# Ledger of designs, part 8: VH-VL binders against RNA-free ribonuclease P

Target 1, 238 residues: RNA-free ribonuclease P, of Hyperthermus butylicus (a2bn08)
Amino acid sequence: MAEARLQRLLRVYVLDTSALTDTRLRSLLGSGSLDEAVRRFAELIASVRIAYGVEVYMPPTVYEEARRFLLSNGVTVQSFEALAAWITIKPPTRHEIRIPASIVRDYVEEVRARLARGLRVAEEHVRRAFEAGGLYAAETASREARREKLGAIIRGLRERYREATRHGMLDSVEDLDAVLLALEVRGVLVSNDEGVRRFAEALGVISIDPPKFISVLQGLLRHSKTGGVAREEAHSTS

## First folded at step 19 (VH-VL)

Design j1 (from y3 with heavy chain Y106W Y109P)
Fold by OpenDDE, fold request of step 22:
Structure j1 (fold): chain C 238 residues (1-238), chain A 120 residues (1-120), chain B 107 residues (1-107)
Amino acid sequence: as target 1 above (238 residues)
Amino acid sequence: QVQLVESGGTLVQPGGSLRLSCAASGFTFSRYWMTWVRQAPGKGLEWVANINQDGDEKYYVDSVRGRFTISRDNAKNSLFLQMNSLRPEDTAVYFCARGLPEYDYWFDPWGQGTLVTVSS
Amino acid sequence: QSVLTQPPSVSVAPGKTARITCGGNKIEYYSVHWYQQKPGQAPILVVYDDYDRPSGIPERFSGSNSGNTATLTISRVEAGDEADYYCQVWDSSSDHVFGGGTKVTVL
């Protein structure tokens, strides 16, 4: 009973793109299609809004990205609009939000390290291409074989370079906007990106993954309104 | 010929410290990446740390980060591994191995290794 | 993050061909290197860059890398080829990664 009392029902949530594009969304909402999942998600958000005053936000940049993704993946305009009707689109007030210099410094250090590793990936693929050129010499290898090998090397480079320089870190302005908005509205960030969540944590922003978010909302509906929904405030880290 | 000779391996208690050395000869040491690889008794090879030619880039396996420090002295053709806060799981033969000029994608040659035993 | 999977053992008769596999997700995107280690000895590089051989390594040793599997092939196996064999790659997230090793026994 004491542990249950400590979990303050959070009222305000901010979604990044991953919250809406998570591949587990269908499973989480018991849906046969992404379109159906989106509709069920809309209903869930509507229900908790009406019953408990839960607010769901996203920045305009996230909205546009999510819209593009969902519509390109079989979600109907009607389903998307049904969801959007219950989400508040709000830009973070960027000119007023302060980020500690220490966090910026740490981020710069991380970016530098990632760039260095990206360079090593590139160097490896230059070497591989050079060696492959010897094995797939024009006088001994077919044009098709050479083209295929080179294509494979380039595909590898792209994937490994992305892994080195972007995976596991804050790598988009859309994600940054989501973190900043969460900070501003003192909400909980919903994201499945660990890099984004780590950045949020550094700023004192609470984050949860999409499965937890869905679980929280569903759980909220299973319980009677016990009074006030407590808002947990993000603690700023110096 | 190219030679790598490790030294410094001994018995040490948990929480203790040890410094390993690798003496290199037969090649331009200052041009090559260098690495430490360890092998626990009856187990496989595990990469521990590597260092670039200038010593300004160092990388570590997660399990030793914050405890081990790789360094080099190009004037003395020497590679070092400072091991602090040693644990029983650090027990292994430690090999020094040469990378490549300007990069370290594979290792050739390897030293014969030096045994580090961490036990109470 | 990268995991390399090797079979624990391979048995082969003298004069036959041994194949040692190294499995990894999209391992073809990596350069795979192979080492031979005999009991009480240091590892020796036998194949690098998937298929290339260091000077002094017999032509009986060859390598390939495609899809999710790299393979070290030892043709005309000799008693002296009995050893542990390790595959290795460099990954940006994990740095240098070794497979678990394969014991090759010559029957």
Scores: ipSAE 0.287, ipTM 0.723, lowest interface PAE 1.6, mean pLDDT 91
Fold by OpenDDE, fold request of step 22:
Structure j1 (fold): chain C 238 residues (1-238), chain A 120 residues (1-120), chain B 107 residues (1-107)
Amino acid sequence: as target 1 above (238 residues)
Amino acid sequence: QVQLVESGGTLVQPGGSLRLSCAASGFTFSRYWMTWVRQAPGKGLEWVANINQDGDEKYYVDSVRGRFTISRDNAKNSLFLQMNSLRPEDTAVYFCARGLPEYDYWFDPWGQGTLVTVSS
Amino acid sequence: QSVLTQPPSVSVAPGKTARITCGGNKIEYYSVHWYQQKPGQAPILVVYDDYDRPSGIPERFSGSNSGNTATLTISRVEAGDEADYYCQVWDSSSDHVFGGGTKVTVL
């Protein structure tokens, strides 16, 4: 209840890339395509801005990333621009924003740990490749079989290495910018990335996932409609 | 012959502390990752903690993090597990197991284990 | 977190082949290791790196790993093969993960 109340009081939001690229957006907005979802999202943001003065921000780095992603995934320029028209593009004032040393320390420690694990992943795959090389020797295995096996090992390496080194942590400057901007504007960060949200939390930034964000906005509009009807009824009876 | 011998397992009350030891012989202990794996009565194997050859890398299963500490003394060919704030769910046979030189992916050999019972 | 799924039990007649599966999402991307544990005894490594066999382990024990399933195969099963078998992988996020174990009963 307290959390819900707090969220209802907040009128400033900052979007990271995931807020616009979340695969659930289609279902949340009742759209059949990403393009349609983006348009509906634009309408939603427009509506809450007009009705309640809700401000939605995005750093330029996130904007560019999102633009690239959405356009490459079938969103039209028109749809994207429709959305962008209601989003304030603002860079965080990086030179003025202070990050506690404790947060930096913790982050460095995490990075170090993940790098170590990444190395172990790599070592494992070197070992696997080495062993496989013996089994899939040119004298005993076809070229196709060798290629297939090597391919599988490489795919595994890529996926597991990424998981070890990047998954669940702040791993991009774009995401960092989003967090910093949220901090600066005292807004709510909208992200589906747990690593980003965790970092935000450490800085005292409130974060919500895209579904919650959509729900909040939709709820806000529903409340407005109910209040308006009540006011109209009150005026009609007076 | 490579041998691992666990000791220290006993009955302890909840909230208590216990230190397990593993004595290693028959191999160059200081080159190997070492691990603790536990098995609750009638249950499966659960990895608990591991430590690299130098002791500067330690990893723990989430359920024991902050309560258990793995350590080693290479000069004495010994592995340790300090267990604090013990809980009934920590009741298990604790196995000492050898990892690999320079890396840790599987375990061979295993000790016979030592039983830790946490009960009121 | 990687989850390894094993059947609780497998029954096999003497001389026949037992197959113990270890299921995991994209388990083929992992090196799977297998342990045998008899009652009251320590686990013994029987297969490592999907298919390799430690010295002293009979050739009857073999391993494979493909797709979402790793398999320990015990051919020409003997009474002495009755035991619990565990698969294990190393994962960067969860470290060492064991399957739930499979009880192999020789009928």
Scores: ipSAE 0.312, ipTM 0.733, lowest interface PAE 1.5, mean pLDDT 91
Fold by ESMFold2, fold request of step 22:
Structure j1 (fold): chain C 238 residues (1-238), chain A 120 residues (1-120), chain B 107 residues (1-107)
Amino acid sequence: as target 1 above (238 residues)
Amino acid sequence: QVQLVESGGTLVQPGGSLRLSCAASGFTFSRYWMTWVRQAPGKGLEWVANINQDGDEKYYVDSVRGRFTISRDNAKNSLFLQMNSLRPEDTAVYFCARGLPEYDYWFDPWGQGTLVTVSS
Amino acid sequence: QSVLTQPPSVSVAPGKTARITCGGNKIEYYSVHWYQQKPGQAPILVVYDDYDRPSGIPERFSGSNSGNTATLTISRVEAGDEADYYCQVWDSSSDHVFGGGTKVTVL
């Protein structure tokens, strides 16, 4: 079972949306456009599937999210479909998956802490707005100046609130589905999102970031091109 | 009028334990967040821990989490800091400070502090 | 906001103005508070919420906060103003953060 576990570490991957939207994708695949990068990614996945039986999975929720993003950013339908042809789209079997109660309890505690910190940011910014109102009344500032000051306070509130409540947290069903699928298929999760990866790690799911994933697949193809069996089908993207 | 008086600071060996107390007077103690802040000799101020009115929310700086426990007794107008597994880097003057009813965003007033020395 | 940077010391002549800075990334998004501490004594709050003074603090003490710098200003400095001064914010990640302190020397 140790060999079977190790073989899945080399052969089975689950992508979250960040694996397809990582801003480093073009550079890592040596591409001038996102559309070309997606096509080269498709070639890479196809080549390792053919040469080594490497399986790449994605939940339907992640698939739809990634599709919307890529098509909105200049990727052609043809290029996306070429990539999707080599990815297994499979929903996690949520009714069969079991999660330790301690993991759920810890997540609830984290949400409560983040909500409390968000409230403290809001209270701080109420005080900042009140103080600014007093200063502007005393200085007889224009309506435009008052509007600009209020805008700056709201920007500060929104930035600090996001940091307090949402940064580094698993907070979407798409990301949860990717973790659950990786748990179910005993695959490696590919994500650059720290909250998603921390949650996966707590469940015993191994995760790697997209640059590492690309590096692993490229390394496999260098071996296959050297070793011969998959040379006719394999292409290096370097 | 408003007073905070710390006590319990002394010389302790590494790995030892110590309990600090802070006696409050001149205000309604039970309505405020309370805080411990420390200052190593010749160094700056470092927040240590805080506690809400009911004692059911407590927060700690990372370096003391799991070793220190903040608590309060509202009937006795007293704040406490139980310090376990003490290390030389815990050597400092420990100040008791009053926050606000909403949270301890700033501190007013402070006690005069009690010195804790952790050494062989 | 995990670090607040203060100059280690400031020298000022009696009757002149001392300015003590507190640097932090986008510190203008934070409410900054200032404390005075004389040797062997407890800190005393002198400015809170960037600009406000507690009762009993002379109007010679004032604060400002803009961009990446908050400033405590002490006008018409007196010998009794010689002390260490600390800035402080609350941060959602680091909780309470103090600056390293600035020793004000009145020459």
Scores: ipSAE 0.524, ipTM 0.827, lowest interface PAE 1.9, mean pLDDT 88
Fold by OpenDDE, fold request of step 22:
Structure j1 (fold): chain C 238 residues (1-238), chain A 120 residues (1-120), chain B 107 residues (1-107)
Amino acid sequence: as target 1 above (238 residues)
Amino acid sequence: QVQLVESGGTLVQPGGSLRLSCAASGFTFSRYWMTWVRQAPGKGLEWVANINQDGDEKYYVDSVRGRFTISRDNAKNSLFLQMNSLRPEDTAVYFCARGLPEYDYWFDPWGQGTLVTVSS
Amino acid sequence: QSVLTQPPSVSVAPGKTARITCGGNKIEYYSVHWYQQKPGQAPILVVYDDYDRPSGIPERFSGSNSGNTATLTISRVEAGDEADYYCQVWDSSSDHVFGGGTKVTVL
């Protein structure tokens, strides 16, 4: 009962891109396809909106990113629009939102550290490329072999560099908008990005991952059904 | 001959402090990244901290961050590890190891290590 | 955070070939280094950059790295090769990461 009450108190949610693209959503919603999952998600949001007044928000930047992603991954326009119909698209009022200087400072420090690590990644791959060049000399290796090896090194560099400089931190304006919007509307941020969630936490914004979000919404509906049945049974026995 | 010699390992109580030293010889110390690696009794190797040539870049394993400080004195060819708020789980042989000139991807050579025991 | 997985032990007969694996997600994108440690001694670098060998290390020691597995190969194993072997990489998130170590026993 206490848990159910707590869930009822959380009526405002803000979604980032990951909230809609989380691979676990299909399983949670009992869907065999992403398109069906999106439709079921729309129905879920609609149901809780109608029953409990739950509000779901999304910044325009997140909306566009999610739209591109979902449509490119087999979601129909109709399904996407069905979902969008129950989501309020709202930009955060950026010019009015205050961010503590301490948070900005910490963020700058993190960025600096990440850049330094990225440089180290690059240095490693330069060294690897240099060494590989000796082994794959023009005199002993085919052009194809050389290209393949270099390609592999570059692919590694890209992946590891991205991991060093971006992974696990707030690295996009879309994600920032989601956090800011959550702050502004005093909502719960739904995200599976740890970096985004950490930043949100620093600002005092509550965050949950997409599976938890779905669980919460489903839980709300289950509670309403049990309460209704109990009332109907009570009336039928009277 | 390249040599690394660790010192300073002793028995200390939990919450205590200890400073380890590593004396380097046989190479241009100021050009190399340096590192501390520890090994608990009967356990594997665990990286602890490293420091670049100039000492302006320092990195730590999470479990020691805020408690340990790596430093170096290039004029004295010495590497240091200041360990504060020591815990029983910090008990280990601590190795000093040399990185590479301008970067540290692997370590060669290693010192013989110095034993730190944290016990009440 | 990178985790390197090694088998706890490998047994090999003298003169045969020992293979020690180091598993990691996309480990092929990393440079893998290997260390030998005998009881009561300091680790010794035996392979670096996946396959390179330091001066003084016998040619019997070789390395490879592909996919999700790096391998240290010791050919013509000798009694003196009995030791613990550790793989190591540098990762931007975890800095230097060691495998759990593999005890090689020469039968």
Scores: ipSAE 0.214, ipTM 0.704, lowest interface PAE 2.0, mean pLDDT 90

Design j1 (from y3 with heavy chain Y106W Y109P)
Fold by ESMFold2, fold request of step 22:
Structure j1 (fold): chain C 238 residues (1-238), chain A 120 residues (1-120), chain B 107 residues (1-107)
Amino acid sequence: as target 1 above (238 residues)
Amino acid sequence: QVQLVESGGTLVQPGGSLRLSCAASGFTFSRYWMTWVRQAPGKGLEWVANINQDGDEKYYVDSVRGRFTISRDNAKNSLFLQMNSLRPEDTAVYFCARGLPEYDYWFDPWGQGTLVTVSS
Amino acid sequence: QSVLTQPPSVSVAPGKTARITCGGNKIEYYSVHWYQQKPGQAPILVVYDDYDRPSGIPERFSGSNSGNTATLTISRVEAGDEADYYCQVWDSSSDHVFGGGTKVTVL
């Protein structure tokens, strides 16, 4: 009974884009380049598919985003196709999926709070720019110094605005599609994004980060290799 | 002449309730965000809560959320802090402070404070 | 920005300059405000928006903010400047954050 539940939970996974772009994956896969990491990832997924029937899914929106990212960062088409061959590309059936109203209400309240915090960051940076105008007037500072100060203020505005409004929030249709697909196929969501995972958990979807995903798959293959230990010992003693 | 005067601080037992008041004068109270800041004996300043002009936007420090309620009565130029489920850690001088019309980015002026002691 | 770090104390001779620091990761992206508090009294705003003084605060109080450090500078220090000084910012996650305070002693 516990074994059947564990087999289901270990068998089906849904990837969001972060599962392929997480910077820790190269080292976990023992690779010096992203292209090699993608090839090793493909081999890992293929091996667990063959040995245990582990299924890996992604929505078309995530697939296209991942493809653009990987090809733009030195991954060959051949390496990407090797990975894609073992991933099932499937859109969520959005019109059949139901979400509790309380989750939608909580999301609306979160958006409103983030908009308010963004406005406060903007107002703060208007004051910072006004003060800089007084301190960096043409009579006391060069044109270059004034431009550099304004640039620093704008960079601060952008960074703090992003932190106030977008950090840790489910804010893209790609992320939503990954969550919905995981709910639909009763799979484990693989993501390193706090907002995506929090939304998934609210819907009852189990999530893990990409390093843990790699560890789980590697652990399954080490179990499969137990059957080969007798052959290795016989070969070594002959 | 802007003035803020807090009242209501006293000794209460853990788990008890207390209501603080702040009387404002010398400015148009209804135009400003208002704030409570506390200071434990011998310790630094800690922001507690704020409230906008209409009382429909309120924020709290995590340690008091769900236990404290900030409110205001613009007709009486008064700010309030309802404190429930009080803990020894809530022992502090509580200051009323005025923010800005846009938000309480900084605080000017402050009241002289009222002492709340939570102890058996 | 969840923590602002201030030295516990600073000693300065009368007529000299006191510098009180407030440390925070990328604090230059924040508007920093400073308060003076004498024993048994309410805090008083002495600098806001890094550089500005409220009406009634003498010009010898000034501020700066660059990199990871904001500084309150009190020039020509007087005995009456002996007090605790706090820096403060608003942060989108932690809300209003105060530094731990710096006791300025005028010897």
Scores: ipSAE 0.561, ipTM 0.846, lowest interface PAE 1.7, mean pLDDT 89
Fold by ESMFold2, fold request of step 22:
Structure j1 (fold): chain C 238 residues (1-238), chain A 120 residues (1-120), chain B 107 residues (1-107)
Amino acid sequence: as target 1 above (238 residues)
Amino acid sequence: QVQLVESGGTLVQPGGSLRLSCAASGFTFSRYWMTWVRQAPGKGLEWVANINQDGDEKYYVDSVRGRFTISRDNAKNSLFLQMNSLRPEDTAVYFCARGLPEYDYWFDPWGQGTLVTVSS
Amino acid sequence: QSVLTQPPSVSVAPGKTARITCGGNKIEYYSVHWYQQKPGQAPILVVYDDYDRPSGIPERFSGSNSGNTATLTISRVEAGDEADYYCQVWDSSSDHVFGGGTKVTVL
C-alpha cells in the first residue's frame, strides 16, 4: 500500500532553500567546512542522477536565495556552480497551477487567526509600556532609562508578534514556489520547514526533511556501489 | 455584584456526553469573553476553551478539540460547554470565568465550579 | 511558552514574607497574573499585569517580573494566606498557560 509513495520518493525531488542551508548538511556529508559539504552534495546528486536518473529541481527564486546564503557563508563560486550544474532550475507555471478552493479558504482562516493573535500581543505590550511608564517615573527620573525600558518592551513585542504570526506558516514566495513546482512536476518536496511541509501535504505533495533526503540518496548509491547485491526480502513463499 | 454559577456536573460513563451551564449576573454578559478552566482532582489548573462576545471566535485546548463545544446565549446570560466522547482524563472540576472585552487575558471572577466524573 | 515552572511548596512563618516564583523563558515579555486558591474553593485573582491588584486585595500582595522569573510576594503573611498559588500567562501558541501551582504553608 505504501509502494507508490516510495516510488515517488525515489524519482523526482524539489528543494527549498532549507535543503541547502540545513546545519546538519556538513555532518551528514562528513565534511569539515560548508564549502566541502556543498561539493560533496554536488557529487551525491550527480551520482544518483547518473546511476538512477534521479531528478532534482529548484525554482529560480529558491536558487537565488540559496546562492546568496551559501556565498555569504564561505562557499566558493566554483563549489556552488558545481552543485547548480546538477539541479534543474525551473519556475513553476504559476498562472496555470490550480489549488482547491478549500485549501485557499483554510489558509485565509489561518492568516486571520494569526493576525488576531498578533493584535493581542500588541495590546498586551501597550499595557506593559503604560505600566512601565508609571513605575519608571516614580523610581527613575532619567528620560534615558525610560527610553531603554521602552526599547526592551518593543523587542519583546517584536519577538512575540513574530512568533504569533509567522511561526509554522508558509509565508514567503520562495517557499510557495518550491511547493508549486513540486505539485507541477509531481516531485517530493525537500524542506525542514514545518509550515512549508504542512501546506505542501495539504495539496497532496509528499515531503521529507533534508537528512532523510540525503539518507535516501546515500542508500541508493550504496546499493549501486555494492554491485547490485540486493537486500534479501524474507516475505516471499517459494 | 458579579456572579458566575456553574451547573450540570455529574458522573458519566466513558464515551458519554454532558452539557455544563454557567449563569452570569451583575454585569453586561454580552460585552465579555468567557472561559472554561478545569482542575483534575489533586491537580493544577488547565484552560479548556474560550468564546468571544458574538460566539464566532472559539478556541480549545488540544486535548478537547473536536469533542467539546463552547457556546453562549447572551439573551439568557448563559455560557455552555457541550462535552462529547468523554474520557476518564476529563474528570475535573469545571470553572466558568470572565475575561475582558478585548480578550480573556486574565480571569476575574470565577464561578465555584461543577464536578464532572468520568468512570465506568 | 508552553510551561511555567513553580516550586511545589513554600513554608513561611506568620508575619514573615513569602516569595513564590514563576519561571519561563523570557517571561519578562509576558504579562503575568496570579491566583490564590484555597481548598474546595474557586481561584481568586490577586495580581494581574505583573504587579496590579484588583479591588479588595490587600496591599501586602505584590508582584514583579524580570528576566526569566516572575514573583508573587506576600508580606506579613497570615494564616489565611495558606493556599495554592498559580501564575498564568497568555501565549499565542499554547493560549492560556498556568504554572503547576505552589502550596504556601504558614507555620
Scores: ipSAE 0.531, ipTM 0.829, lowest interface PAE 1.8, mean pLDDT 88

